# Designs tried in a protein design chat: miniprotein binders against q9h3h3. Part 163

Target 1, 235 residues: q9h3h3
Amino acid sequence: EDGFTAEHLAAEAMAADMDPWLVFDARTTPATELDAWLAKYPPSQVTRYGDPGSPNSEPVGWIAVYGQGYSPNSGDVQGLQAAWEALQTSGRPITPGTLRQLAITHHVLSGKWLMHLAPGFKLDHAWAGIARAVVEGQLQVAKVSPRAKEGGRQVICVYTDDFTDRLGVLEADSAIRAAGIKCLLTYKPDVYTYLGIYRANRWHLCPTLYESRFQLGGSARGSRVLDRANNVELT

## First folded at step 15 (miniprotein)

Design pE25
Fold by OpenDDE base, second read of step 16:
Structure pE25 (fold): chain B 235 residues (1-235), chain A 86 residues (1-86)
Amino acid sequence: as target 1 above (235 residues)
Amino acid sequence: STEELIERVEELVEEILELLFEARKLAREGAPLEEIEELIERAEELLEEAEELAKRAGVPPKIIEFIREWVERLLRRVREAIERAK
């Protein structure tokens, strides 16, 4: 996995957060309209800048689906950033444990499962499966990046409320697998994105906490989840 | 190597972050405008360097655009902090 993809994703995520989103909100829109919305805005055809012939005429940052239980809570990101600045100036050792405590203190606990897929039928099919799982209440919220001009891989992000809740993270993996997703998944807390911590950072912090690999005929979960921090299999 | 260039770009982005966070802190503390502007100027220089290295590394234009947009957003926050301290 090209190291550049994780930074690209964090970066694209922050830039894309500023552009208009195409959103299906299950709290306000009937679930029966999901299929028509998916057909209208297939991620492989929605373009980042509204290219001629695309379903969108204007720039789109993300395509997103909100579940019935979705409540946006970003915590105190400003306080987190200030505390991070103070920590860096203190000369104290910075560890994954330090970042976890900062995240807890400032209530910045969201994280996401990430999958990277080439534009095309497989991406659109994967997105449709995830979108259904969100609308059905198996997942809370997901987003997918629009198509780039250069035809690079698109990312699907499936969020969990608390990266410190290992059970919740594993449940989301199971729901993603149940939706028919077989590719590699990586789990990244949002705190790492907010603090600009990427794969090759000076603190040697790995922003990926978990890795999920699909397993044929194996456990009831259909995946093997690795805790990357401890190098331990959880399933 | 391309990998070394990417690593250097990441280091530069981290340094830009540090500079802009410090600039924002100084702005909130009511530091002299000249001191804040020096940090901003340095951050802009590092951004140009990062963009050039990223291009040489074959980094997709979208990523480069992102880095720029991200830095510009941080710069906006610094400017807002300066205006609030006046």
Scores: ipSAE 0.005, ipTM 0.214, lowest interface PAE 10.5, mean pLDDT 83
Fold by ESMFold2-Fast, scan of step 15:
Structure pE25 (fold): chain B 235 residues (1-235), chain A 86 residues (1-86)
Amino acid sequence: as target 1 above (235 residues)
Amino acid sequence: STEELIERVEELVEEILELLFEARKLAREGAPLEEIEELIERAEELLEEAEELAKRAGVPPKIIEFIREWVERLLRRVREAIERAK
């Protein structure tokens, strides 16, 4: 059978964004309620389209935690898409630099550290650690995918507000590690997601900017961060 | 040409990013304020130049405003790093 295409992945992402989200919003909800909320909605048990045997009977697109200082700004996505069409017809090279320029000029700056985990205790434990870090102010916002009908790994997304702010991206990595996360992390700017830059894209771009690997000793931060495009270590 | 003006604006934007990264790095390390302020002043000069060239190239005002807002956010982070290092 076939793997997922960029078009299929984009359609699934759009459907998830349009379906209801389960949100713990620290801007309006006391931090003392977080543990009960996490126990009620473990991501390994919440189903994408609802199930009588799961915590949800109705579809859930994402499970999210918003920090106290969270202020969403998606920028001008429509202007970005128009500029992207113009760029493709212009004959100019499509590079990480030209995509960064489109992101800046349309204020589509957010990005995310991604971790992929199988459904189960380790996923739920990792999500709980991330959620607590968000509510405590070490991270700004995060979300996790519900369990898909076909199975497979689930994804935790930990957002930063500006992917061009390299130090901010590295600070988020450090906070994720401090929360007890030891799995592989990759960082993807949302502009790549909006423009359909996935693995095996026609422009031969690496679909992520950074990779973080946990290591014992070496780095004071407990991780090595690699610039994937240039194969240069940043930490 | 208009295309050459736009390419120059993009070059200036990349230089601003590099200057503000270095300024924030120095601020975190507790470097002399004079050294950090020199980088900030240079970034502000390049922003003014980029805005003027973008205007001459016919770039929509909305895009010029987004570039300024982006630079102002990065400048705020440099100032915050200076305060934390005290």
Scores: ipSAE 0.720, ipTM 0.910, lowest interface PAE 1.2, mean pLDDT 88

Design pE26
Fold by ESMFold2-Fast, scan of step 15:
Structure pE26 (fold): chain B 235 residues (1-235), chain A 86 residues (1-86)
Amino acid sequence: as target 1 above (235 residues)
Amino acid sequence: STEELIERVEELVEEILELLFEARKLAREGAPLEEIEELIERAEELLEEAEELAKRAGVPPKMIEFIREWVERLLRRVREAIERAK
């Protein structure tokens, strides 16, 4: 990196959420238009702040694909944050179960599989595969970061609507693998992000719930999924 | 105490989650419907208990409704798995 502080990096992430997004919305756009859209906006070429040589002249925060059944619902984030503040002052033990209860009672249930790839053909190919899976209904919604730094990796986020639905999370992993993705995947619930819970937190919570590694052997093909929070192999 | 009621609701939520996970796993594997329905019935009983305890603890109605909606969505997925296994 070029020496940014943690505060500077956090500010950049917030700005990306607030800047305009390039969206292929399968709820209103025919699937036949996807290939042209992907060719027009390959994530390795879309620049974070725009320039004459890129597909965009203006800033782009994220490039996203919405599935036909996608219904955006972040839940009651304000209520979640208020409850979290009250919980911290109550002295009550904070556990994964406590966070799940807060997430459920405020309907802040979404989570995401993350993959980090260097800018280039591999990133664009992976994104195209994910985008097609979303439009075809195997995945619900996904987004990919634009190119922000020379040499820096970009991230693809594949969302599921309910991180407590363990089988649903594992089904998303399977669909990602079926789309041809072979890199390391990690799964994070959005509730941890909204509450600012990161690694090495004072509550000893693991915000990364699952880790998926590709496996190919004989007639069997799939992934090995580890439950990071409980240190248990699931597959 | 109110805190003890909230802790019990948390425990019930975790039990419901485990029951519905097992029910959906069995449904995908084509297990007998009677076994799946027993897990569903237990989850529904625990949901009613959790709603009553949450109400006694003073949890806002909207939050209790979110708990019910959460369980109903997971139950819908169990029934979808049953249909696909046919």
Scores: ipSAE 0.556, ipTM 0.854, lowest interface PAE 2.1, mean pLDDT 86

Design pE27
Fold by OpenDDE base, second read of step 16:
Structure pE27 (fold): chain B 235 residues (1-235), chain A 86 residues (1-86)
Amino acid sequence: as target 1 above (235 residues)
Amino acid sequence: STEELIERVEELVEEILELLFEARKLAREGAPLEEIEELIERAEELLEEAEELAKRAGVPPKYIEFIREWVERLLRRVREAIERAK
């Protein structure tokens, strides 16, 4: 059941990627307009399908903010998928290292910090903090899921260009923490999503590479980051 | 509109998922192969339709390919369930 639910959620997430996005693009829009945009489209009120009374009349897949340095690069996802199929057919052992090499070879290096929050003020406040950090150039790009009909948690995704760049991943965590986010963060490479490697997959691969926990009174970073693959604290 | 096409693609993906879930369930229950194959064939037809609509909507090829591969993985699971029921 869990595997199918994860695949269903992944398909829904991909479908959401196809739907229209509400985007604030800092490359073309003055930063002074961000507050008005955030007030117009609070994530807790934006509905997935444009429900009556929502700020959006049309379906919305994601709400996103693009920073000034944002450059979309998806790499060779097709080549990655073909290589993954060939690897599965070969019967060779599949490890996190194998996936890392596939990702590097095909330049599919994007990853994201994820936070899950209930709809409401805390979500909207968290999103506002992240959006500001993106517009200010501390983060490159972020998106948040709209409110579902059934409710449930909404997800904020904060992207980094390279999941293999540990320093860049850690810098993004620091920027998220500086934006006032105190919840649990998990970091997932997009390669795992593209290959359909979800929780409880048959290869026992954990799609979460890092976890960040907020620490009160701790180091300048305000978080403890765990490398889940090696079970080592990085901070 | 592009939005209408995307909505239709989402609906088709959901329908494909439902069909393949049912096919897998039937396979586990030892249903006749012909009944399962009918659901598989329908799912494949809907996938082709979804891909065509997605192309028309200007959906990036990477997402179309992702959907196809996702469906193909589910199809493999259905086939595995059929093989286990034999």
Scores: ipSAE 0.000, ipTM 0.234, lowest interface PAE 11.3, mean pLDDT 82
Fold by ESMFold2-Fast, scan of step 15:
Structure pE27 (fold): chain B 235 residues (1-235), chain A 86 residues (1-86)
Amino acid sequence: as target 1 above (235 residues)
Amino acid sequence: STEELIERVEELVEEILELLFEARKLAREGAPLEEIEELIERAEELLEEAEELAKRAGVPPKYIEFIREWVERLLRRVREAIERAK
C-alpha cells in the first residue's frame, strides 16, 4: 500500500535531488533568455537518466527556475530530525501544531504547491507559465520533474519560503492561477518530507495542508482553497 | 517544569503568528497605522517573553535566534504590505 509506495518515492526523490539540475537562475541570467531556455528544455522531452535523442545526454534530477529574490535556506534539518526522534520518545502529543513548532524552532519553513500532469504539450505549457511568473517576480522558485523512463505523470513544484505564512501561501496560489493553471493543486510543507511523514503515517498527520481547485465561471481570485487539516474553506 | 515552559513558549509563538497574520491583513486593507502598530507592539512583547522562557527552559541560543528571525521576517512582510497599500 502507501507504506511501500512512500519508501519507493522517497528513494527516488533523494536520487533526483542528488543528480544534476537544469537551472534558469534569474539572479544571474537576463529574463530575455527565458523563452529560448524553455524551448531548449521542455520537461516532456528532458529524460530523467539521459538519452542521446533527448535534450540531455546525462541524468537530470530536476528542471528549475530561480527568481531574482530567491535566497535558499533549508534551516537546521539535522537538528529537526534529532528533535523529532526526541519528541517521539518524550510522550508528548504529536500534532500539526507540535510539528509546526519544530519547523519554526529549526527554521525548516519552506513548502510547495504541487501539480501532477501527464507528459505532453499541456505540461510544457503549464511549466512555461510558471517559469515566467517566477522570472517576473510573482513566484519565488519552481521546479519540474523530467520524463521518467517508464512514463507516468510529472510534477511541478512551486515553492514558498514559509508555510506558516498563510497569506504568502495563498498569494502563491493566486499567482499560479493568474499564470493560467487550472488543474488541482495541493500544498505540502517540506518539514513533513524531511521527517518521512507521508499520507499513511502512525500519527494520522495530514502532510497536505491546502487544496486549491479552479473555479469554472470565475470567482474574483479564480480558485477555491480548502484547509485540508481543519476541513475549512479559506476562499 | 521545563516541559511547561516549552509548552508556554509554543503558545506564545502561535499567538505571535495570529497577531502578525491580522496585522498583515489590516495593512493590505489600508487600515489606520495606529491599529497595525498596536498589533506589532503586542507581537514584539510576546516575542520578548517567549525568548526569556525559552532561555529558562534551556533551549539553545541558536534556536531562540531562529524564532526571532522568523518573527522579524513576518514583521518585514507586514511593513511591506503597509508600503504597498499607500
Scores: ipSAE 0.792, ipTM 0.931, lowest interface PAE 0.8, mean pLDDT 88

Design pE28
Fold by ESMFold2-Fast, scan of step 15:
Structure pE28 (fold): chain B 235 residues (1-235), chain A 86 residues (1-86)
Amino acid sequence: as target 1 above (235 residues)
Amino acid sequence: STEELIERVEELVEEILELLFEARKLAREGAPLEEIEELIERAEELLEEAEELAKRAGVPPKWIEFIREWVERLLRRVREAIERAK
């Protein structure tokens, strides 16, 4: 809570990425096995650091579903980190534009739609909908955080391969809405995650590029999308 | 002040991150074990200092425990990298 810092949040994210993941990989696993897998590993019950009473006795960093066409773009994350260090030392303005330039230069282009939900049935139901959309090919890849010891909200991340491709980002939003998701969504480039840009960041940057709100009736895509940096409606 | 203690804890956490990043990098590259162990020992010393300052600053016990667990997990990853590089 009050002890949260950008450094602490970055450390938490790094630890999760390094810990084992529970993965349903549609490239090698038949789609008919998904429902059993979802029942075995509901995110509200899977614990971050393991618990003999939960589905996992060992730490789990993320629960993920890979689509049939999933091919991760690794990018040059080490080069990105070196460039970020240089930028911070240079005294140059740290802006969304500067970070976009770093991301393009180092081929770190992926990004994600985020939704935050309390542990429970609604989280598990939302994750099941997203997972089915991934396996059916409407989305590329997604992951959800396990339940934290502290009992905070959990996050579902739905990835796109290029955050600079605004159309691809909007298409993913439409697919999320088509999967039955009605909660607030925000879109964050992975470069922001790698560089530790969260809500409480040192540079006072907006930590997300886009915001999507469910629109009941009227909207062609079922949502209103706002460009947060420029304060412009895209739909 | 409490704010100054928290800023110092943030500096120590950043230094621990850098030490463990360097240790893991060296471990993956097959560097001499003595160099890696010195970085690990320094990171553990800074962790003890960070925990003490965090307690004095009134940081919630859950976050202090998380910082230790996080560092211990990163240390395990460094040790795994050492073993894999053999």
Scores: ipSAE 0.008, ipTM 0.133, lowest interface PAE 16.8, mean pLDDT 81

Design pE29
Fold by OpenDDE base, second read of step 16:
Structure pE29 (fold): chain B 235 residues (1-235), chain A 86 residues (1-86)
Amino acid sequence: as target 1 above (235 residues)
Amino acid sequence: STEELIERVEELVEEILELLFEARKLAREGAPLEEIEELIERAEELLEEAEELAKRAGVPPKVIEFIREWVERLLRRVREAIERAK
């Protein structure tokens, strides 16, 4: 992805964050209503701009499910960004460790498992599995992108509260796998997004910290998780 | 409507992106500074408009700030391209 494409995708993602969300909030809505909500708003049919014949008549940025334990806390994103600018100006070396420390200092610790799926039954089924896991308390929060006009891949994001908590990241992977998801997963801290650190950035920072591959007949977790920074298998 | 405002903010953000990428391209090609500055000024005007519309739409301040900072990073890249072309 060239710098243009990455920045364009970032702008689109930001725009999507501003558009209305279709939310199932398990804190306020009975779990028994989840199936009806999933049937009403299948991600493969919900359109980004509310196309004629879609379940949504208005633009939708994201479809989301909030678990009982979900608490929105983004930390000090402004302080993080200011510190990042100061760091760039200082000419000091920038490493993944530097970014980790910045994230900790400013309490910007959220991260997400990402999966990319083509629109269709597989996507809707995957989303339904994730949504159930969230409502059941195995996961905290998840979102899925609506269908774009171009029919590109949709993304499901499953969040964890702390990307520095390796056990929590691995537990989320296990819950995703238990929900029946078999595709490739990549884990990205939100700090990289907030700082505009995309693939092929000038600092050669990889925004993907972990990669999870499904394994048939493997360990109790059903996946192999690779630490991308150290090139070490964690499972 | 709030939705119309958000849609307009999205359009403005896209236009800002296009302007700044064009400005960066022109800078790399050694275009006249005046032409590049016109694009920068237009992008800054659109940013102010986008922020106002976003506020009216009830967009969280943190998101608005993020957009501004994102645009400022792009502007910095344009300025860096201008300086490299001198």
Scores: ipSAE 0.000, ipTM 0.221, lowest interface PAE 12.9, mean pLDDT 83
Fold by ESMFold2-Fast, scan of step 15:
Structure pE29 (fold): chain B 235 residues (1-235), chain A 86 residues (1-86)
Amino acid sequence: as target 1 above (235 residues)
Amino acid sequence: STEELIERVEELVEEILELLFEARKLAREGAPLEEIEELIERAEELLEEAEELAKRAGVPPKVIEFIREWVERLLRRVREAIERAK
């Protein structure tokens, strides 16, 4: 069942990536324009396929904010996929370490902190906080899904450029917390997504590497981060 | 033989990652530069070994370049952590 669900989710994700994005690009747009842009395109009101009552009449796949220093590099995804097919054919064991090596050797290193929120004021407020952190340089890049027709939860994705850089991943978590975010966060490398490895995969891999929970009066970072694969607290 | 070379490269890459993680952690904590530099020098030595073994294994130049670029980015983050800790 998970296989069928994973295929459906992958198709929807591909469609969203291919549809137009609403982008605030801090590399070319003054930071002073951000607040007006956020007011014009609150994610709780932007619809996936366009609606007369929404800010958009045309389909929108993602709403994104690019930081001033953002330099997109998806790596060699085709080479990654070819190497993955060869690995599966070889019969060699498939482990988190194997995927990390494939990611490094094909420069497919990006990953993301994910948060899922219901449409509404809290989502829009959280997105505004993340967007400001990106424009101010505390985060590199982020995107949020538009509102689905059914009105299910929306996702905010906060990207880091290298999932193997554990401290960089933790620094991004700290910046998200400093932006006022208190909900559950999970971290997933893009290499797992490109290879179609989701929950309940045949290799029993956990595509979620880290989990972050807000903690009042807790750690200096304001959160507890768990390494999901090794079941070890990192903060 | 080629498989053994590739496995050794993978081992060296994992060791580089752990060395640079430790170097960056020490840099954030304001540890003595001498300790951080020792970890950096070890990581650079392992990178050179990994590149040589990868070449002997017939690994494409672009893949070797990706490994070096990855290490260079992590080294830059160690240097940034040193500066911020000052």
Scores: ipSAE 0.658, ipTM 0.893, lowest interface PAE 1.5, mean pLDDT 88

Design pE3
Fold by OpenDDE base, second read of step 16:
Structure pE3 (fold): chain B 235 residues (1-235), chain A 86 residues (1-86)
Amino acid sequence: as target 1 above (235 residues)
Amino acid sequence: STEELIERVEELVEEILELMFEARKLAREGAPLEEIEELIERAEELLEEAEELAKRAGVPPKQIEFIREWVERLLRRVREAIERAK
């Protein structure tokens, strides 16, 4: 059942990637317009299918903000997937290291910090903080899921260019924390998504590489980051 | 509209998923191979339709390919379930 749910959610996420996005692009739009855009399209009110009374009349897959330095590069996803199939057929052991090497070889290096929040003020406030950090150049790109009909939690994704760059991953965490985000964060490479590696997969691979917990005192970073693969605190 | 096409692609992907889960269930229950093959064939037809609609909607080729590969993984799981039930 958990595998089914994960595959269903992945299919929904893929479908959402195909739907129109509400995008604020800082490369083409003045930063002074961000507040008006955020007020027009609060994530808690933007609906997935353009429900009556929502800010959007049409379906929306994601709400996104692109920073000045944003450059879309997905790498060789097809080559990655082919290599993954060949690896499965080979019967060779599959480890996190194997996946890391596949990702590097095919230049599929993007990853994201994830936060799950209930619809409402806290979500909209969190998104506004992230959007500002992106426009100010502290983060490169972020997206948030629209409100589903059934409700439930919405997800904010904050991307980094390279999940193998530990420093870059930690810098993004610091920027998220500086934006006022206090919830639990999990970091997931996109390679795991592209290969359909979800929670409770047959290879026992954990798609979450890092976990960040907010800390009120003593750390300049405002968080504790755990390397889940090694079970070691990095901060 | 592009939106209507995308919505239809989403519906087709959901239908494919349902078919694959049913096929996998039937395989585990030892259902006749012919019944499972009908579901697989239907899923393949729906995939082709989804790809065509996605192309019309201007979906990037890489995303379309991702959907195909996702369905192919599901199909492999069904086939594996059939082989285990033999």
Scores: ipSAE 0.000, ipTM 0.196, lowest interface PAE 14.3, mean pLDDT 83
Fold by ESMFold2-Fast, scan of step 15:
Structure pE3 (fold): chain B 235 residues (1-235), chain A 86 residues (1-86)
Amino acid sequence: as target 1 above (235 residues)
Amino acid sequence: STEELIERVEELVEEILELMFEARKLAREGAPLEEIEELIERAEELLEEAEELAKRAGVPPKQIEFIREWVERLLRRVREAIERAK
């Protein structure tokens, strides 16, 4: 909240990534067990630190579902960061294309669609739809934050393995919409996060590449997608 | 010269992305295989050019391998789209 620095928020995010996760892994668990798992661990009830009366007795950093074909590869993040520092020192023009090249040459390609929802039925229903799409193979992997001690909105992250694959990113948006999701979605490549590039940066780069809004009765995909970087409506 | 080589690799990467995007779109629409294969062949030629220029620029072998793996993953998605369109 007010008074917290970006560094404090980053430390909390890192702690969540390092704390235990509740995972439904479709690579090793039959799809028939998903509904029971979702009923046992609704994200609105799972608490970050294991408060009394929650489904969890211990801290939970994330609740995640891995698809059958999920194969994590974080790439060479250290090499990416070193190359980024060298690039800044060189005085070369820095463009979205330059970052794409760095991401490709270091295999730091993952990105995610983000949605923020208040704790409650709508969050749990949205997560269940996303989880089923992952297990059925329409999405690769997803996670949702547990309920924070301080309250506030929770976030669902739906990952794609390659942010440079525009059709793959848009296909994920379509799958999210097909799962019944109607809220605002934003797409962010992980490369910007690893490089510490924020909205206000000296290169005028937009770390949010796409924005998706639900479209009633129109688009074949069920959404209107804006390319934030080029300020272009994608049909 | 090294900087010019790197900038050309960046241009080739962008061109490969556009070719892969178009090939996958055509595959999803059930376009003739010969049209899709022409785009794939062009992208493979640009990949070979990018690999040679990156090598001349002193780019580490691991990073050049990542460029190839990236193209191979995009190509796999084109092939998957062809299969789904059947």
Scores: ipSAE 0.720, ipTM 0.905, lowest interface PAE 0.9, mean pLDDT 87

Design pE30
Fold by ESMFold2-Fast, scan of step 15:
Structure pE30 (fold): chain B 235 residues (1-235), chain A 86 residues (1-86)
Amino acid sequence: as target 1 above (235 residues)
Amino acid sequence: STEELIERVEELVEEILELLFEARKLAREGAPLEEIEELIERAEELLEEAEELAKRAGVPPRQIEFIREWVERLLRRVREAIERAK
């Protein structure tokens, strides 16, 4: 609901991660099967908690596509959380650099480009484009939320394996644009998600590192990327 | 103090990031190999310094290994960019 606290958002995210996922895994499934799988499980119709009238009768936390080269590695999340608690009780200033160091020393490096879309054809079409780019090797892995309630927006997450690799993050943006995506994109490192750092946190950290806007006419990239933390255009 | 050592490691990590970003950007643009290699050599020197300081600060061996693996992965991407630019 409107007015959810950061704790409620974190609890919802954990529940989704714990519930079953619908996965197209290109490491074990031929690419030729993708179109049939996308037709069976359009995200606008897959319900969060299951419904006999939808493609799923049981709860679904996420709908995901794994690329051929995808190697899941969340790093040492428990060690990261323990170090974060220790840092909070220390006298050290908490800065983006301090978070990067914690992320590196615990190998919690993944991050994601986010796009939020209303349920419907545009969402399903965007997801199909992203899924194809993943299976074809232009992106590493992606997931999309199921429909949790009527009228609520759904999110597509496109992951990169290292948020400190700025050029790799920008390459993912280019691949998303090449897939035909024109909506606003924002990039968030998973370290912020694991630590429960959202907008308006007490640390005054910006969990969104980059913002990408589609640029009409003339740009070979198709987008303008802004470094949100430093307010610098990367182009 | 241990915290002063950790602060210096943080500074070295940030310097390594800047060097490897520049090296990969130059590699993607097809810059002379010598310029790219000088940045790589500097980053490797800073990595060795960061590992030694982290060890002195009592950072667990696994976390020091993660720093090394992180740099090695970014170096691999610089090498891949060099190869693709040919």
Scores: ipSAE 0.623, ipTM 0.877, lowest interface PAE 1.7, mean pLDDT 87

